# Ledger of designs, part 32: VHH binders against Flagellar brake protein YcgR (ycgR)

Target 1, 263 residues: Flagellar brake protein YcgR (ycgR), of Thauera aminoaromatica (c4kar8)
Amino acid sequence: MAELSTPSPASPAPLDGGRGDELEKFTLRGARQILQLLQDLITHRGLITAHTGGGHSFMTAVLKVDEERGRVVLDPSPDPQANRRALAAPRLTCVTQLDGIRIQFPLVGLGEGQDKGRPALFAPLPAEMLRLQRREFYRLQVPLAHELSCLLKAEDLARKPVEVSARVIDIGAGGVAVVVPTGAAEFVIGGTLPACRLALPDGEPIELDLEVRNLNRQTQRNGTEQLRVGLRFAALPRAADTRIQRYIFKTERALNAKARGGL

## First folded at step 17 (VHH)

Design LB1 (from AX8 with A33W)
Fold by OpenDDE, fold request of step 20:
Structure LB1 (fold): chain B 263 residues (1-263), chain A 121 residues (1-121)
Amino acid sequence: as target 1 above (263 residues)
Amino acid sequence: QVQLVESGGGMVQPGGSLRLSCAASGFPFSSYWMSWVRRAPGKGPEWVSTISDSGGSESYADSVKGRFTISRDNAKNTLYLQMNSLKPEDTALYYCAREYYEDFGPWFDHWGQGTQVTVSS
């Protein structure tokens, strides 16, 4: 009976995605600013996705900011298993939006309790909150017509090398999201896929290393399962980064023009 | 400007059915994965369902599997949620949400005002 070594929970991804220097100017660390932003999330009833690692997440919202105790109060999930995962996680990565601006913040030291007789999650106030405008960190939803693909070099269940052509559904400066048939390869969160090839419309494929960061299962209408894979660029040459940014910019411009009735 | 407008909510008896619609505008709808999220009174929000950009793939929360069906018409820029065998526990404000999937996983960058669904005898 081979003890299936439970994959060690992948360390939570850094908030900065490896771009720490560029993100510093968008990071709030002031106590007053953090409190105000959390209060704004309450006022606007912001829907927050909290990631616990291991490809798991749950929906939550900020219920209250307790300034006296220095803590934030969150809605628990209706799913008890999600709450257990949250409490066991060393860190939550919370992501939401306010007025079209992406807000991301970590929470550590989660506990459960009651607020006014209702179940609630509690955490110390975040030490930092990231506020990103779209213009600065745009992620492109790849149009279906572009048929963007990435050749993944992975392993199957037998650890035999396999190549999988994956459709790219999302692309940004930090990585890509792809869709693959379930069973085409074995993906391990935290694992590296070396020497992959990203195909852009404007030239030769870009060779790059990819880190598996997230996995999400989907079911097709015919009953076949698909896997969404969140991938981070492990090492992106400057020239490759420039090409990716150019593609994103051009595509975004074209999509916006079309939306305005110009095409 | 991105707009999502939910409709089709109402009051229904247990075991009944409703069909929700979401009209999308101000963005290339066919390029985005879309989701339904709900929030019941006095409870936290809950993910309900997600559909791929092409409509070829879908996923559901365990609480609604076998009862709810998500679909979309990209030509009409409309998202749907067919809800069958409704239960009192399905009472909630239902939001249409635009989904992103990044390295850390899914999140929502836009949602509508919601449509109220009430299941009661």
Scores: ipSAE 0.886, ipTM 0.969, lowest interface PAE 0.5, mean pLDDT 91
Fold by OpenDDE, look of step 19:
Structure LB1 (fold): chain B 263 residues (1-263), chain A 121 residues (1-121)
Amino acid sequence: as target 1 above (263 residues)
Amino acid sequence: QVQLVESGGGMVQPGGSLRLSCAASGFPFSSYWMSWVRRAPGKGPEWVSTISDSGGSESYADSVKGRFTISRDNAKNTLYLQMNSLKPEDTALYYCAREYYEDFGPWFDHWGQGTQVTVSS
């Protein structure tokens, strides 16, 4: 009787898939530092987006840090369904900013209760908090005047291969976000789209594999639905990375110059 | 420096209307998706609405759907929220927020000081 080794629960996907080593220098793990940062979030009334997975999120804020009990107290969503999702989620990915710096941290073991007679969410203190200060984690919002496109190789509902031209809305070193018409293809979170083509202005399209990380439905003014898709670069050649970085740098510079009243 | 300045809040009776504005500066406004979020007293923050960079796509919370309309004027670097059929439950501080969308989903990296909306008889 071969003991079917229950596959070890997949380690929660690193906050930023594949860049673990690079993120370590920006990761706070000290208890005191974490407490201070959480306190700062309280002081500044930081708006936090908590992601529950599956394309769902809700807004929250840190209400209190309970050092004695080693827990953080969060505002629940006004939406009961969001709270249910949060409580059912094995992990929350919380994202916010402080002083212009992106802060990301996981929460696990959420519970609900009351704080001073008010409904609240409770979680153990995060084991780590990521403070992203570097440009390497920056996502450029693609200007409307300089459209980027990504040809996605996906499947339809019948699992027939389809190609979808997607508008790139933002781009960074780690991936892109795109917009596609709803129904153009079936996307599965965690799925890989092989041999996609990212079109940059400076030359031939970059062929790359993309991992679907997030899906978000949007409604157009005309009533049609669109899908935002968060995509991670599964494997980016160095040359491609360099091109992307160059594009980002050049575009950002141009945008900032324009914003400052430059031609 | 990125700045978002909300205005247009005030006191209104139930069933009334308000139009909020958000003046954006210090960044290429037309390149960003923008959102409204609100926080009522004693409650957690709530997402209200998002509009795409071009203004061609919108989304709304169920609580405001059919009553609120988000819009933008990229030439004026201004975001708007038309609020109709206001209810006491809409009483909140309303924030204009700059939205990012990454692999984990949407998040807000900047928001203003907010404008107070009070719906009361």
Scores: ipSAE 0.861, ipTM 0.948, lowest interface PAE 0.6, mean pLDDT 90
Fold by OpenDDE, look of step 18:
Structure LB1 (fold): chain B 263 residues (1-263), chain A 121 residues (1-121)
Amino acid sequence: as target 1 above (263 residues)
Amino acid sequence: QVQLVESGGGMVQPGGSLRLSCAASGFPFSSYWMSWVRRAPGKGPEWVSTISDSGGSESYADSVKGRFTISRDNAKNTLYLQMNSLKPEDTALYYCAREYYEDFGPWFDHWGQGTQVTVSS
């Protein structure tokens, strides 16, 4: 009777999407730095989106930093279900900004309690906080006029291969977000879509593998549903990366020129 | 510099209506998904609604669904929130927020100072 070794729960994907070496420069690990940054978030009343996994998130804020107990106090969601998901999650991914800088940090060991008679969430202080200043982590919001698209190779409910043309709404070095009609394909978080084709204005489509990372349902005014899909580049050739970066740079420049009244 | 300026808040009786506006500047407004977020006194922040860049798609929190309508005028760089059938529990500071969507999901990189909505008899 071969003991089927229960596959060890896949370690939560590193915050860095596999770019660990590059992110180290932007990662705060010092206790004092972390405390200061959390305090700054309190001072500025930073709105934090906490991701619990599975495409779920809730908004929160840092209420207090308890240095003596080594914990951070967060606002609970007004939605009890969101709080339940948060408490059940092995890890929260918190994302916010301060002074125009993206801040990302994990929280583990979340618990609930009361702070000064009010419901609160508690977690140990984060071991690390990521401050992203560089363009490398920048996601360009794709102008509507560009009509950037990605051909997704997916499966339908019957597991039949289907191709779905998706509008790209944002693009960065690490991935794209797209919009697809609901029901066009079945997407599974953590699943890989092989041999997809990203259409850029400057040439032939780029073939690449995409990993489904997030799903978000939207409703159109006409009652039809759309799905936003967050996709990570699973394998991006260097040449493709260069093309993407060039596109982003060119587009940003054009947008800035227009904003300055030059176009 | 990215700026979001909320307006249109005030005091209203239960069952009343308000229309919030958010004037956006310093970025290509039409390229961004936009959201409303609110924070009630003594409570955590709450997502209220999101609208797509083109305005063709929208979503709502269950707490406001059927009562609130998000819209936008890209030519005017303005986001709106029509609030009908207001309840005391809708009392909050309402923020206009610029939304990003990445591999981990949606997040907000900019928001205004907020506009106060008070629903009281």
Scores: ipSAE 0.834, ipTM 0.939, lowest interface PAE 0.6, mean pLDDT 90
Fold by ESMFold2, fold request of step 20:
Structure LB1 (fold): chain B 263 residues (1-263), chain A 121 residues (1-121)
Amino acid sequence: as target 1 above (263 residues)
Amino acid sequence: QVQLVESGGGMVQPGGSLRLSCAASGFPFSSYWMSWVRRAPGKGPEWVSTISDSGGSESYADSVKGRFTISRDNAKNTLYLQMNSLKPEDTALYYCAREYYEDFGPWFDHWGQGTQVTVSS
């Protein structure tokens, strides 16, 4: 992604989602391990998404590791504005995959320059890299036929209460992502939406509080805009969590059985 | 096993057209947002276009807007990229990529081997 739509101005959500201590067992900190993993990304030509904050990101790849200078060398974006945002950002969150494993690492202190006459971005080697198996980051992509929805209790631009019915596009242990028309409500990263209602296929809707974590704008084919909103569960009751996990488990098994050519 | 297999690349003259296809298997294709990403010779990867799970929304890089059209056929588990008015700078290896969404935003958790598009006189 060269450039996604920007969210409304607000305090940004934490980049790693606040799971630092539970993720420690998946974190590589050894210098030799980090160098080898970066080399593997070079060898496999890994496609990296670099998030600069504020809903902005760009595509990159590791061009090489300069071990003598302790630097990683990255391809710049063809979009000059994306490069300027990257250079101004206090931190890049780089995310890719290697053999189906999510690879994530921070880069700080990004600079620009040349590598063998080719424009390049440079950063100190990351001090850590995450390697996450699919189950550690799994979010169920909700089948369209389920028409899963969440009633959001939000505010409009005048800060007046509004209710918005939003289609749930994915759901995981820690939250949901939804789509809404851009004008339906004002969403602020870090804002809390109390007493929302998640409508699972069986049973009554679940009442839950949600926190806005990310915003991304899209344009529909008919020219209207919609907003993809990343929402974190706050204060989730155990019964609600159990119902959500049961829905995910049953749906995942049904989808995976069909994907493997059987019912 | 998630598989994404791109096809439809080839050599074409400037101003010409090509249609790329991506055959998806091993996952519920209709539940995923999908993208095209390209890598030009000697350059890093560049996002090209994204289409929503239903096909109801789509977005394009400024460099291809008005010339390229992304589409999908969920019944056939296939993603497409129609490329018109091709330019030499569109020469690249084109990847089909599966989007995954996190709190920090989208990223790609799978992509294919790519199909080569070469635009030259």
Scores: ipSAE 0.729, ipTM 0.919, lowest interface PAE 0.9, mean pLDDT 85

Design LB3 (from AX8 with Y100F)
Fold by OpenDDE, look of step 19:
Structure LB3 (fold): chain B 263 residues (1-263), chain A 121 residues (1-121)
Amino acid sequence: as target 1 above (263 residues)
Amino acid sequence: QVQLVESGGGMVQPGGSLRLSCAASGFPFSSYAMSWVRRAPGKGPEWVSTISDSGGSESYADSVKGRFTISRDNAKNTLYLQMNSLKPEDTALYYCAREFYEDFGPWFDHWGQGTQVTVSS
């Protein structure tokens, strides 16, 4: 009688699949800390974006923390369709900020009901909350005026090698996010794209290996579907790292200068 | 420090018009998409409208489409919301919000204190 080892329930995908280990130090798991942070969100009337997957999201807020029942109470969307999507989603990714610090937490097991006679959404307390304090996770939004591109070496559905020119939408020390047309290539999370080329404004493209960390199909507001690909720098030469950091710094400075009316 | 300051709210009769403004400072305004979000009493927050960093793209919630117009002046670091044909259901605190885009999608990483819009007879 071979004991069918029940596959251990797949650990919930890390909040940020690509930097899981690095994010651990910023992840709150203590019940008291989580409760306090949720209470703080209530006090500050934090606006929360809850992502339901598939490129859909809705705005919500924490209304109440029910410690006795171990649940959080959320505002439902004024859009019934958004609520339906939320309830159908296996997981919500909630994102907000408090005092300029990004807060992210998952909610699972969402239900609907009433709180004090008003419609409300209910979920068990999150098991973890990510509080990002450091610039280490800073992603520069690439200005549209900066046409950063990344030539991806990938495979199509037939496993034929293809090169896809992707627009870089954000860049950080650890990687880039790019957008590609839907169907341009097949990407596998955890897969490596070797010998890609990142084009920066300051010189020749940087050759680097990229690891696919996340995939998100996004419907643009204009109805066009795009695939957002989060890519980690798998092997970045020091010289390349320096160039990327310089670009980020220079761009940030320029953006800040412009914001101050200096440009 | 990022600052967003909303203004232009007030009381108006149904069918009336208001123009909201949001003064942005402490960040490169022209590099971010900006949005309006509102929260009515006893209701959850609601996205209203978004405009791209360059102002070349606009989107609206169905509830305000055709009545509201979002615009921006990047030279003045100011976001606007022209609200026409106002209805009682538009009564809310209106927030100016900076949109940020990550792997999971767009979210708001900063917002102001809000400006109150009241539509009543």
Scores: ipSAE 0.845, ipTM 0.951, lowest interface PAE 0.5, mean pLDDT 88
Fold by ESMFold2, look of step 19:
Structure LB3 (fold): chain B 263 residues (1-263), chain A 121 residues (1-121)
Amino acid sequence: as target 1 above (263 residues)
Amino acid sequence: QVQLVESGGGMVQPGGSLRLSCAASGFPFSSYAMSWVRRAPGKGPEWVSTISDSGGSESYADSVKGRFTISRDNAKNTLYLQMNSLKPEDTALYYCAREFYEDFGPWFDHWGQGTQVTVSS
């Protein structure tokens, strides 16, 4: 919440939320390479999701690169509130795909205006762009039938300890996303949940510390509200990391074999 | 590998209806939330609707609420969009997109070629 109220003037934050030195080999910093990658996104009409923080995002695309002014030009959202959030955000995290490769880049200093009479958003060219081969940062969509759960040690609205059993909806090397009933606990972006327990099928639950990275409210068909909580693993022990990676690999193979079964 | 193929677009008068389909293959369809995204002529992409992996949760952009219904048939690996009370503003190329979540939130890691919907008199 505090991140939304105070813009960061020169944040050193990593592109992918916490493992900046491991991502360096996937990071483009050359001006020529950045211009070419942005032009490829224009040519292939890439669908970009731009995250403004606080669980908010909007769809956009690169309209053009204005090399003479050193800026990138983006489509505005049809939703005026999304545009206001984007203009107020200290940075946008832009994510898209090109030829099966995840492309991620920050934009700072976003402004609005017109490009040849068409409404547009403008920002300085990014100083860096991340190209991630998907298999290295894969997040498995957990089958509903697996009913994976994570016991969260959180606080309620009155700041009293509460334990919440949350269903895991996706899992990757760096974290999980879970769903909980709205109001089951109070979550704050950047907050730490110590000594949570992740239940995997191959042994005892894993004890780990989690950091809240995002919150997204969802309404089910029956009108029931739930909260999607994105959680990052903090300081994961090697044995726990191995078990998580093994679960991901085994489940992906099983799901792909079922999909290939020829029916 | 991953393939998403949209169909069911066409020309329709204002007030009419269309049903879009998206055939999915090459991945475990029932494990992914799926979305429709549209791109009107000369405009940027707009998220339209998302449905959870089980079909138990749906969400819609304000511009289509009450007129469009997203659904899925996991046995047939097919995503649908029922579009009623169509307006000229709904004219667009409609994409079927696979949703994926990261720590910063959702994004789309695959989409199809799209199917054209044109609403005009």
Scores: ipSAE 0.643, ipTM 0.887, lowest interface PAE 1.4, mean pLDDT 83

